# Designs tried in a protein design chat: VH-VL binders against ABC transporter G family member 3 (ABCG3). Part 2

Target 1, 243 residues: ABC transporter G family member 3 (ABCG3), of Arabidopsis thaliana (Mouse-ear cress) (q9zuu9r114to356)
Amino acid sequence: IAWKDLTVTMKGKRKYSDKVVKSSNGYAFPGTMTVIMGPAKSGKSTLLRALAGRLPPSAKMYGEVFVNGSKSHMPYGSYGFVERETQLIGSLTVREFLYYSALLQLPGFLFQKRSVVEDAIQAMSLSDYANKLIGGHCYMKGLRSGERRRVSIARELVMRPHILFIDEPLYHLDSVSALLMMVTLKKLASMGCTLVFTIYQSSTEVFGLFDRICLLSNGNTLFFGETLACLQHFSNAGFPCPI

## First folded at step 1 (VH-VL)

Design c1 (framework fv_necitumumab)
Fold by ESMFold2-Fast, scan of step 1:
Structure c1 (fold): chain C 243 residues (1-243), chain A 125 residues (1-125), chain B 107 residues (1-107)
Amino acid sequence: as target 1 above (243 residues)
Amino acid sequence: QVQLQESGPGLVKPSQTLSLTCTVSGGSISSGDYYWSWIRQPPGKGLEWIGYIYYSGSTDYNPSLKSRVTMSVDTSKNQFSLKVNSVTAADTAVYYCARDLFYDFWSGYYSFDYWGQGTLVTVSS
Amino acid sequence: EIVMTQSPATLSLSPGERATLSCRASQSVSSYLAWYQQKPGQAPRLLIYDASNRATGIPARFSGSGSGTDFTLTISSLEPEDFAVYYCQQYGSSPLTFGGGTKAEIK
């Protein structure tokens, strides 16, 4: 995937549209983790949604997005998008939830649907939780935030997308859960998936796992390129890279 | 280079159990990317899918054969096996093992990309 | 089960001619259809998947088309090595089912 001069405007508190993302340029390659990083209101979620074709009706997008050299919108099932907050069905087990998602979204054989569900469970390190209730209703014990987040991602993996967009995969995760999530995503990228996701901020350990970074501030791109190049760029300017 | 090789008896008597083993080389059977199937072909006739097994032990069988068929997997030997109970002359066929569905986690859906050479099993007294 | 019907049962042609092989499903299989080539004494070889996508290493003279219930395999100009039996297979519903085959024989 690649984008060029991408600008997004949204209807703000005032009657006129505000530019939320300003002339963004970038790309992400198969097998890599590209991270859009920035503080709250930097435009990172808006840029992610623009790349995935998931902007709300109130938004307008200018510029170009290319997938495999084409300006055309991505075909159904070719990409997945994981919201920062995902609605799960607490009365279902992890396996049941993923299986029903496969039945609703994926054409094909019953055993093929079971296979993609088992693949998603394995890919997201959910094997030990596969038969547990998701929970979150009626004071029932269920999955904790880390497991729930992995289930949300596993749901999109059922479609076997070539590009996976994730809005803040580490949102509300403790340090151990966050590390497991990042190791899991890095393994997924190594299998050929193109991962593009947003992060508010990261630890030094987590930052080192990223292949590319797009650093945003107030809609402006401060840097886009390889993770190590980001450190060199700010060092040469006489400032440390804002990790 | 992935290769599949069937092995088993060439002759089985009626009412006995047919046992076949497929040995996979050049690739791991302990992979979430693939199912492993058995397909048979009676002499001069078409192809019939028997069933699949996943490395976890999960199976699905053709309903026409489900009551007589069992598949198993041995990931330590990189093998999977087929047993057909209570055989009759109608079970005489060339039996193929095959890798199916996905060649890669992210690749499109398609069926049998690699096949064994086939082994002829004759059911006769 | 979905029944796959191939026609004709036998196709007698000379090298250089165009071959058109038909496959019909008893109910819709969308684009979940594969084509295989089988030569005497050999295992089947995957030619086409998802109705129209050519498998790796398959010559450009082979092409697939169709969706739903009606599918066609076309060989634009037959080579001597193309005289074989061709099978269609659906993977839109379990159990997996194959057509009865079309034998392409040299005239």
Scores: ipSAE 0.000, ipTM 0.404, lowest interface PAE 14.5, mean pLDDT 79

Design c11 (framework fv_necitumumab)
Fold by ESMFold2-Fast, scan of step 1:
Structure c11 (fold): chain C 243 residues (1-243), chain A 125 residues (1-125), chain B 107 residues (1-107)
Amino acid sequence: as target 1 above (243 residues)
Amino acid sequence: QVQLQESGPGLVKPSQTLSLTCTVSGGSISSGDYYWSWIRQPPGKGLEWIGYIYYSGSTDYNPSLKSRVTMSVDTSKNQFSLKVNSVTAADTAVYYCARGSYWDDSSGEYYFDYWGQGTLVTVSS
Amino acid sequence: EIVMTQSPATLSLSPGERATLSCRASQSVSSYLAWYQQKPGQAPRLLIYDASNRATGIPARFSGSGSGTDFTLTISSLEPEDFAVYYCQQYGSSPLTFGGGTKAEIK
């Protein structure tokens, strides 16, 4: 996926026609992790949603987004999007929840749908949790935030998307769970998935796992490029890379 | 899940200072994505926003209360606090702490996605 | 400050009926409006944000609509647990302000 001169404006009483994302240029390659980083109100979620075609009705987009050199794609399974906060069904087991997702969203025979569910479970390192209740309702014990986040991502993986957009995959995760999540996503990317996701801030260990970084501040791109080039860019400008 | 818990005295004398603390668990107060707020509700009445504090210490207060209100944050204890000076019977209310959230890149302020259970404060001699 | 006016003050309905609650702002707040549900002795619970987006865990029977100054919360078929006080809140401008509330009670 690549984007050129992508600008997003929001209409509102306070900031009529304000540009939330300003002339963004970038790309993400198959099999890699591209991360959009920045503080609150930097434009990172808006840029992610613009790339995924999920902007709210109040938003207007200018510029171009290309997939495989064109704007055409296979609608079925070509894109997945994971919200920062997702609804899960606590009365179902992980496998049941993913299986029902497959029944509702996929064509094909039952044995094929079971196969994609098992693939998603393995891809997100959920094998030990597959038969456990999701839980998380009225003090009901179930999966913890890290495992719940993996289930929400696995739900989108059932569609076998070529590109997966994730809004804040580390949201509400402790440092250990966050590192494990990033390792899981790195492995998922290596299996052929193009990952694009947003992060507010990152540890040094997590930062080293990214292939490309788009640094945003107040809608402006401070840097776009390879992770290793980020330190050189800011060093040459007299500032450290903001991690 | 994120949980907020208010604590402080249930009874305050007129002209004294009301002091309340909110303890946040299941999430970090040091996040740049959230504003931490106090909202009050007099018995049988509606909701009134008091103010917010950002983890950096930046605050904004309801102009109706600004002269009497101060908020502070203690990131090491994952807490934020409210002080209301020179209280009167009109300050009798259930006080809630809440997390302010917004659509990323929103041109507006914020809405409240998590609330504490509330603590009743009665101002009486 | 932006004044939020909710109507009616009290809505008397039976389970299974549709409830329609109105919220009006004294000046435009775009789509920066949230709806909350409050049961006796409990804290408010977020139902809707950005005028029409349902919060996580909120049943599909709750829906929000409107923009600018005129907003509506609709409950398509009232369940027993839905009888509560509902508040709207604008966040287009500081200070943040709430409506006076609409009490949904069993007829």
Scores: ipSAE 0.000, ipTM 0.405, lowest interface PAE 13.9, mean pLDDT 80

Design c12 (framework fv_necitumumab)
Fold by ESMFold2-Fast, scan of step 1:
Structure c12 (fold): chain C 243 residues (1-243), chain A 125 residues (1-125), chain B 107 residues (1-107)
Amino acid sequence: as target 1 above (243 residues)
Amino acid sequence: QVQLQESGPGLVKPSQTLSLTCTVSGGSISSGGYYWSWIRQPPGKGLEWIGYIYYSGSTDYNPSLKSRVTMSVDTSKNQFSLKVNSVTAADTAVYYCARHEGYDYVWGSYEFDYWGQGTLVTVSS
Amino acid sequence: EIVMTQSPATLSLSPGERATLSCRASQSVSSYLAWYQQKPGQAPRLLIYDASNRATGIPARFSGSGSGTDFTLTISSLEPEDFAVYYCQQYDNWPLTFGGGTKAEIK
């Protein structure tokens, strides 16, 4: 996936507000993790949604998005997209939840759908949790935040997308759970998935796992490139790297 | 600053193909954020949008004309072109090329900020 | 397609008077509406976009208002150069459509 001179504006009362994403340029390769990083209100979620074709009707988008060398506006549902907070069904087990997702969304034979579910469970390191109730709300105990986030991603993996957009995979995770999530995503990418996701801030350890970084501030791209190049860029400019 | 200029034959015979070119100066056709359209105006009548093209070659056409029109772009010459096949007297019009900011998500939105001067094309035997 | 209806077809006014031009859409176009001025033998010129925003270089006497289906272009005090044909255009839905035009003429 690549994008060129991508600009997004949001419509206010009868007028367009100032641009929320300004002339963004970038790309993400198969088998790699590309992260869009920035503080709150930097435009990172808007850029992610623009790439995935999930902007609200009030938004206008300018520029080009290329997928596998062809210009395309991504239609809703053609790629995997994981919301920052996903509604799960607490009365179902992880395996049941994923299986029902497969039944509703995939054509084909029953045994093939079971196989896809098992593959998703393995890919997201959920084997030890597959028969546990998801829980939450009406239940006293269930999956913790880290496991719930992995279930949300596994649901999208059932469709076998080549590109996965994830809005803040580390949202409300403790340090240990965040590291485990990043290791899991790194392994998923190594299996051929193209990952593009947003992060507010990261630890030094987590930062080192990224292949490419798009750093945003107030809609502007401060840097886009390889993680090592980002460190070099800010060092040469006499500024600390914004981690 | 940006200028658009239409060129092509002023007379086309019925059933032939009408071919027009728009040359852009004062700005690059390869710059992002802008789409390039053709609009026509029959003598004494209103404006009709024909279609647009982006510098990558991506196009969309007015459904009423889609079966007869094709647009192309030549970024090396900073030009884009229109072809209308099987023309009739109803295709007699002043043809304008124009620029607009593109919107390719949900709504088709294109206010035209710069226009060429227009070229009259008469379809007659 | 969305049909744009402009009224009146012709407006006869004297210099210095206020002109009010109407544009009505067959269905809601939100605020995605532009106004153009066209003089004989010339290309249309953008005056107003997004219903109420004046384009660069357009005099302050031109103003636009409205949303949904009903829009108005107002010229607060007509100058001799303002006698022309005015077109509205919606860009809310596909295909793009223009109004039939309103001709502003002296007398």
Scores: ipSAE 0.000, ipTM 0.397, lowest interface PAE 17.7, mean pLDDT 78

Design c3 (framework fv_necitumumab)
Fold by ESMFold2-Fast, scan of step 1:
Structure c3 (fold): chain C 243 residues (1-243), chain A 126 residues (1-126), chain B 107 residues (1-107)
Amino acid sequence: as target 1 above (243 residues)
Amino acid sequence: QVQLQESGPGLVKPSQTLSLTCTVSGGSISSGDYYWSWIRQPPGKGLEWIGYIYYSGSTDYNPSLKSRVTMSVDTSKNQFSLKVNSVTAADTAVYYCARESLFEYDILTGYYFDYWGQGTLVTVSS
Amino acid sequence: EIVMTQSPATLSLSPGERATLSCRASQSVSSYLAWYQQKPGQAPRLLIYDASNRATGIPARFSGSGSGTDFTLTISSLEPEDFAVYYCQQYDNWPLTFGGGTKAEIK
């Protein structure tokens, strides 16, 4: 996926620019992790949603998005999109939840649907949790935040998307769970999935796992390119890379 | 559990500067996931949003108050502050500090407020 | 700016009764609307966001509905602790604006 001069405008701003994302240029390749980084209100979630075709009705998008050389918009359902906060069904086990998701979204026979569910469980390192209740706070023990986040991503993997957009995969995770999540996503990318996701900030260890970075501040692109080039760019300017 | 607490003088003379500080506990201002806001309520009236600040120092102010308002943040003390210049009797209100909710679409128009301080009454009188 | 109008200004009801509070926007705010509860001498507390989503810890008797310009907060069966002032707030358009409030008081 690639994009050129992508600008997103939100209606109704009086004293400030209407542009939330300002002339963004970038690309992501199969088998790689491309990360959109920046502080709160930098435009990173808006850029992610623009690429995925999930902007709200109050937004307008200008510029071009290319998928496999085509300038056509990606149709809904041809990709996976994982929200920052996802609703899970606490009374179901992980396997049951993913299986019912497959029943609702996929055509085909039961054995095929079971196969895609097991593939998703393996891809997200959920095998040890497959028969555990998802649970919730209210009087029911369940999965921790890290495992719940993995389940939400696994739900999208059931559709076998070629491109997976994830809004803040590390949201509400402790540092150990965050690192484990990133290792899992790196392995998923290596199996051919194109990953594009947003992160507020990262540790040096996590940063080293990324293939490409789009660094945003107040809608503006401060940098786009390979991870090592980002470090060099800021070092040459006399500043450390802001991670 | 996140808690916010306002502090500052309860009485300010006309034409002087109103100064308030909000102390955050149970969460970090420098986490980067939230904006921190001031909202006021004149006696017997409704709520008015004043402005918000991000831990980097970035601010947005209500245009009705923009020329008189300044916000600042002190991440080492986990505090943020409000100054309103050239106050008049119309600035008499209960002042609340609040945490702006998580961002969707990184829209700069603001959001809803999930945690509030208890409020502090500031009276402008000679 | 978007003007938010709440009605009625005052609701006089008894515990156990259903309360229905209205909030109207001067122009469409889509579903970007929140409701707050304020008890005497206390700060507002978030009840509902995105027109219909209950905030953490808010009892099931509170529900929100509506979109565009017409919104409703419903309390299915009033408890004694529900007698308070309720405010709506839009966040579809800049600047952020609040309604004038509806006071729910014991009959």
Scores: ipSAE 0.000, ipTM 0.416, lowest interface PAE 12.4, mean pLDDT 79

Design c5 (framework fv_necitumumab)
Fold by ESMFold2-Fast, scan of step 1:
Order: sequence, then structure tokens, then C-alpha cells
Structure c5 (fold): chain C 243 residues (1-243), chain A 123 residues (1-123), chain B 107 residues (1-107)
Amino acid sequence: as target 1 above (243 residues)
Amino acid sequence: QVQLQESGPGLVKPSQTLSLTCTVSGGSISSGGYYWSWIRQPPGKGLEWIGYIYYSGSTDYNPSLKSRVTMSVDTSKNQFSLKVNSVTAADTAVYYCARELEYSSSWYGFDYWGQGTLVTVSS
Amino acid sequence: EIVMTQSPATLSLSPGERATLSCRASQSVSSYLAWYQQKPGQAPRLLIYDASNRATGIPARFSGSGSGTDFTLTISSLEPEDFAVYYCQQYGSSPLTFGGGTKAEIK
């Protein structure tokens, strides 16, 4: 995926439309992790949604998005999008929930759907949890936040997307769960998936796992490029890399 | 060439637990895309699928046996195993282990089978 | 579960004759149907998958056809080694289920 001069305006609380993302340029390669980073209100979630074609009706987008040479159009099933918070069905096991998702979303028969479910379980490191109840409601105990987050991503993997957009995969995760999530996503990218996701802040350890980074501040792109080039870029400008 | 070989007790008493192991050679159990199944055949009768295991430990069992069956995998030994609890005479059968391949959403059948091991449940 | 019904139970033919074996599913399995050959004392051998695709090493005399609920395995000219029990198996729905088998025997 690639984008050029991507600008997004949203109707603010005031009378006039505010530019939330200003002239963003970038690209994400197959098999890599491209991370959109920035503080709260930097426009990172808006940029992610613009790339995925999931902007609200009140938003206006200018510029171009290209997927395999196709301008500003992604066919159904070619990408997945994982919200920051996803509703799960707590009375089902992980495997049952993913089978349910596959049954409702995919054409074909249960054996094919069984296959994609098992692949998703494996890809998200959920094998130890596959037969456990998701839980989290009506006194039902089950999966913890980190495992629930991986189930949410696995649900989207059932569609076998080539590009996966994730809005804050580390949202509300402790440091250990966050590291496992990042290692899992790096492995997923290595298997051929193009990952594009947003992060508020990262540790130095987690930062080193990214292939490419887009740094946003108040809608402006401060840097776009390889993660290791970020430090050199800001050093040459006389400033430290904002990580 | 991939080969599968079952090993087991041959004779099991009613109410005990039956334990079988399948040893894989000529190929790795930890290869993605391959699922490892147990299938049984009572003497003179047809085939019944018991379940499968993926090298990660993910399993799916035939609902008719789900309450009594557990599968496990040992990637370091290139083996996978089946346990059937509370056996009865109805569990007397030849037990086969088999490999199934699923690639690009296509199923390629059970392409390799073990020779089979006869398990008799009798006092 | 999907019930697989094979007919006839026994097929008596001479070498050189054509064999036609039928398999019916209780509900549609599209083309997700496999055929196996089993000789006495041996494990089953995969012949056909996806209703009509020959498995590696299977002679051209074996062919499969059909879709939905009705399937056929055809052996164009029986060789002596073809006298065995044949099973169909669906993989359109879990649990995987096999037919009751058709025994091809020498007349």
C-alpha cells in the first residue's frame, strides 16, 4: 500500500472544518510492520482509517491511496481492520468464536473454514487458549486482556487479508502482554502479511521491532522511513529522535 | 518418503485408558499446513474419524468421542499421541494415524497413513 | 453430521470390466469428496480428492465425478489388484465422515 498528499478534514466542535491529517506521504511493503506513532490527537487513528477506507461520513479525504496500482479502492476481503476495542462472545471458546466468525463471513464449507480458523489460532499464538472460554461477562471468567486482543486480531485473520490495519494493538496491555503481542505481529508480518498499526508510545525494545515508522504531531508528518533511519534523520537536524 | 508408525498396548481392560503413539519419519510434524489425525476401524466395519492435532497443540475431536479423547504432540520426538478414557468393547478397533494437508484453502486428503495397530478391549 | 451412503455394498465383476461406485451425501458437500482404496490388512490409500482430482501415483483408469450430494468413482477397466473395498469421505463439514464402503470382488 502507498499514499500521496493524504489530507483528512473533520468537522470540529467549532463551525469550521479542521485538518486532522496534513499532506501525509508514505508506503508499507508486503511482509513488513509499518507503525504510525504519535501523541494523543496527532491524527494517527484518522490516518489509519483513511488508508483502510473507514473514515466517518463527516470526514473528507484528499490525496491518493494506492493498493497494487489500484487508486483509492480496496475490494472486500483484501484487508482486515481491527478496532481498538472489539466485542467478543464470552460464552464461546476461542475456537468456537473464530469458527462462528468464519461461518458468517466466508463462502465455502466448514472444512475450509476450519483450516483458516486453525491458521489464525496458530498465527496469534493462541494454541494454549483455543479451548478456553472467552468469558468476561456475567461472572464468566476467561481470557485476560492480552489474549482477548489476540483473539480480536485472529478474527480478522480468518478472512486471510493481505493487509492488516490495527488500531492500537497494545491498548490497555501490560508490558509483558505488549511484548508478546509485538513479537507475534512481527512473526505474522514475516509470514507475508502487510501490517500497518498505530501506537501512542513504545519502549526502546518494542521500537526496535518496527520496520518502518510514520511519526505524526498535530497532523503533520515529522518523519517517514526506516526505523533505524529515524535516529539519523533527527540527529542530522540537531534533535533527538522523538521515539 | 514420509512414514507413520503406530505403537500401543494391543490389549486394554474395560474402564482403563487406552494410550497410542504415532511416530513420524521422513518429515517434520512441526511443518505448517499439516494436520495429524487418528482414525479407527472396528473389525469388519468402516472408518471413523477421531480427531486431529496441529503441531501447536490445537485439536478438534469428533463430537461422538469428545468427552473421552485427548490428543497431544511432542515435536522434539516427532510424535503425536491419542488417549481414550473409560474404554469399552465398542472401542475395539484398528487405530490408524494419518497426515492431512491443507494448503491455499484446498484439502488434499489423508495422503499418508500408518500401518494400523489393533487394540482389543477385553477383560 | 453428514451421513455418507455408498452403493452397492458389493460389486461382483471380472477383470477388464468397468466398475461404477456411487456415494451419496445427506447434504451438499460441493466437491469436497475423497475416495480411498483399502485392501485386506492394509491402511486405506487416497485415490481421488476434490471429487475428480487423482492423487499422486494413481493410475489413469481411476476417475471421479459428481458434485453436491451425488458422486461416482469409475474404474474404466478392472485390473486384478483393483479388487478391494472403496470408501468415500466428505470434508465439507466437521466431523469428517466416511461411507460404509463398497467391496469390489472377482466374479
Scores: ipSAE 0.000, ipTM 0.414, lowest interface PAE 17.1, mean pLDDT 79

Design c7 (framework fv_necitumumab)
Fold by ESMFold2-Fast, scan of step 1:
Structure c7 (fold): chain C 243 residues (1-243), chain A 124 residues (1-124), chain B 107 residues (1-107)
Amino acid sequence: as target 1 above (243 residues)
Amino acid sequence: QVQLQESGPGLVKPSQTLSLTCTVSGGSISSGDYYWSWIRQPPGKGLEWIGYIYYSGSTDYNPSLKSRVTMSVDTSKNQFSLKVNSVTAADTAVYYCARDLSDYFLELGYFDYWGQGTLVTVSS
Amino acid sequence: EIVMTQSPATLSLSPGERATLSCRASQSVSSYLAWYQQKPGQAPRLLIYDASNRATGIPARFSGSGSGTDFTLTISSLEPEDFAVYYCQQYGSSPLTFGGGTKAEIK
């Protein structure tokens, strides 16, 4: 996927249109991790939703998004999008939840649906938790936040999307869980998935796992390019990369 | 509660067809909650899965045997059967029928109840 | 097909000792793994399913663990009736496959 001169405006409470994303240019390739970084109000979630074709009705988008060389908006069923907060069904096990997702969204025979569920469980390192109740109530012992986050991503993987957009995959995770999540996503990308996701900020260790970075501040792109190019660009200018 | 019982010939000549039947008691094949499988074990060797059948007639066979194997189900008699064509000495084994059960919607996967097994010898 | 490898082929122990049996899959089977016990002249008996769940009627001394490709069956304290052949079986993909077996015998 690529985008050119992408601008997104949203109506505020005071009857004006705010430019939330200003003239963004970028691209992401199969098998790689492209990260949109910036503080909470930098426009990173809005840019992610614009690329995924999931902007709210109050938003207007200008510019072009290209998928595999064509000028097309993304068809809903071809791409996965993982919300920052996902509602899970606590009374189901991980495997049951993913299988019901497959039943509702995929045509075809039960054997095929079992295969995609098992692939998603393995891809997200959920094997040890597959038969555990998701839970989420004070009296039910269920999954912790890190495992719940991996389940929400696995749900989208059941559709075998070519591109997976994830809004804040590290949300509510401690530092160890966050590193494990990033290693899992890096492996998923290496299997041919195009990953595009947002991160508020990252450690040096996590930063090194990214293939490309789009740095946003107040809707403006401060940098877009490969991770090593970002580090070298700011080093050569006499400043550290603004992470 | 549920019991499975194999029946068939103890001796089959090379190149002929082996036919075995499994009778299920204490439960209905047509309930739809389970798959039904055949597994064999050559003397002194390990276990080999042959195939499964669902009460609707849907089957899946081990690729190593697929060209020679057919399974069928008779819901009125609460039975399912196995046929192995063109047998050789390599088909000599104890044949087990088994109920295929999984916590994953109780469809298939592992075997919670087994028949006693029936020894089939292929010789002239 | 997924190849299941069990080790050791033979395990010689005395009653009261802990037994640890290994099963390895050639590719990931998630938690879709079962363990069976077989005594001479008898059909296999289900011990463990979904890698760690004990089947109904199976004593607490039997436990299973593992996920992905590496699995273990543990018998915390061997009873005389536990000396038998043990098989692992994967059901993560068709065809269903079994390990070669581990024979637990009296030392």
Scores: ipSAE 0.000, ipTM 0.378, lowest interface PAE 22.0, mean pLDDT 80

Design c8 (framework fv_necitumumab)
Fold by ESMFold2-Fast, scan of step 1:
Structure c8 (fold): chain C 243 residues (1-243), chain A 128 residues (1-128), chain B 107 residues (1-107)
Amino acid sequence: as target 1 above (243 residues)
Amino acid sequence: QVQLQESGPGLVKPSQTLSLTCTVSGGSISSGGYYWSWIRQPPGKGLEWIGYIYYSGSTDYNPSLKSRVTMSVDTSKNQFSLKVNSVTAADTAVYYCAREVEIEYDSSGYYTYEFDYWGQGTLVTVSS
Amino acid sequence: EIVMTQSPATLSLSPGERATLSCRASQSVSSYLAWYQQKPGQAPRLLIYDASNRATGIPARFSGSGSGTDFTLTISSLEPEDFAVYYCQQYGSSPLTFGGGTKAEIK
């Protein structure tokens, strides 16, 4: 996916009309993790939603988004979008939840639906949890927040999207769960998936896993490029890369 | 105007389960963009976040309490509840329920949680 | 967990004076920082969110600033009702954590 001169204006509860994202340029490739980083009010979630075609009706988008070289949005199901918070069904096991998600979303034979569920479980490193209850309700044992987050991502993988957009995959995760999540996503990307996600900050170890960074501040792109180039860019300006 | 009110016993014996309910009025618990939290404050000390629940039943708990706490929600009664198992004197505190706001479509698309409405608090004493 | 450190523990001032309260995070929380006021026997009240935005109904004398790890709450001219305990809270990562509080008391 690529975007050129992408500008998003918003009529929201904060301001009447603002340029939330200003002339953003960038791209993301299969097999790589492209990260949109920045503080609150930087426009990172709005940029992610603009790329995914999930802006609210109150938003206006200018500029171009190219998917497979075409100036058009793919129909729903060609890409996945994972919200920051996802509703899971605590009374179901991981496998059951993903299987029912597949039944609701996919046409086709029963064996095909089983296969995509098992592939999603494997891709998100959920094999040891597949038969455990999701939980998270009164009197139920269940998964920890890190496993629940991986289940949320696995649900979108059932559709076999070529591009996966994730809004803050590390949101409310402890440091160990966050590292495991990033390793899992890096492995998923290496299998040919194009990953684009937002993050507000990262450790040095996690930062090293990113292929490309789009660094935003107040809607403006401070940097777009490969991780090593980001370090070089800010070093040449006399500042460390703001991570 | 949204109002939250805690209810439950003021005295719990050691090793038993502490159960509290928060009743929400003036707003629906089934609204997206809001999460419902419990926060406690031991006498003379600071605030400690216990956990949150979303109206779908999704929860996240403070790791220090995760093994002992469970939250539940009853959207038909517009209530959410907290249970703390195996209580000790260290669990003596004023317990607050609060609404967490996730503000959508600011300049970054979202803010994360702030506690914009709180209940008045209920004192729970763990004593024999 | 992110540890929030507030200083000073106690701030002794007279009405009309400027109050400056500090909050430091053990790691960056970007601007995901809120300030609360708590009076004896009452629940905390939200004053500032996203480091610098005043909550609805909060007087203009309250202002917040800072980003990353260093944050400040300023009360430009203390009124009698402003003598209370103030807490900062980060919501950049789980678990949500609060500072130890700063008590503003009359000199």
Scores: ipSAE 0.000, ipTM 0.408, lowest interface PAE 16.0, mean pLDDT 78

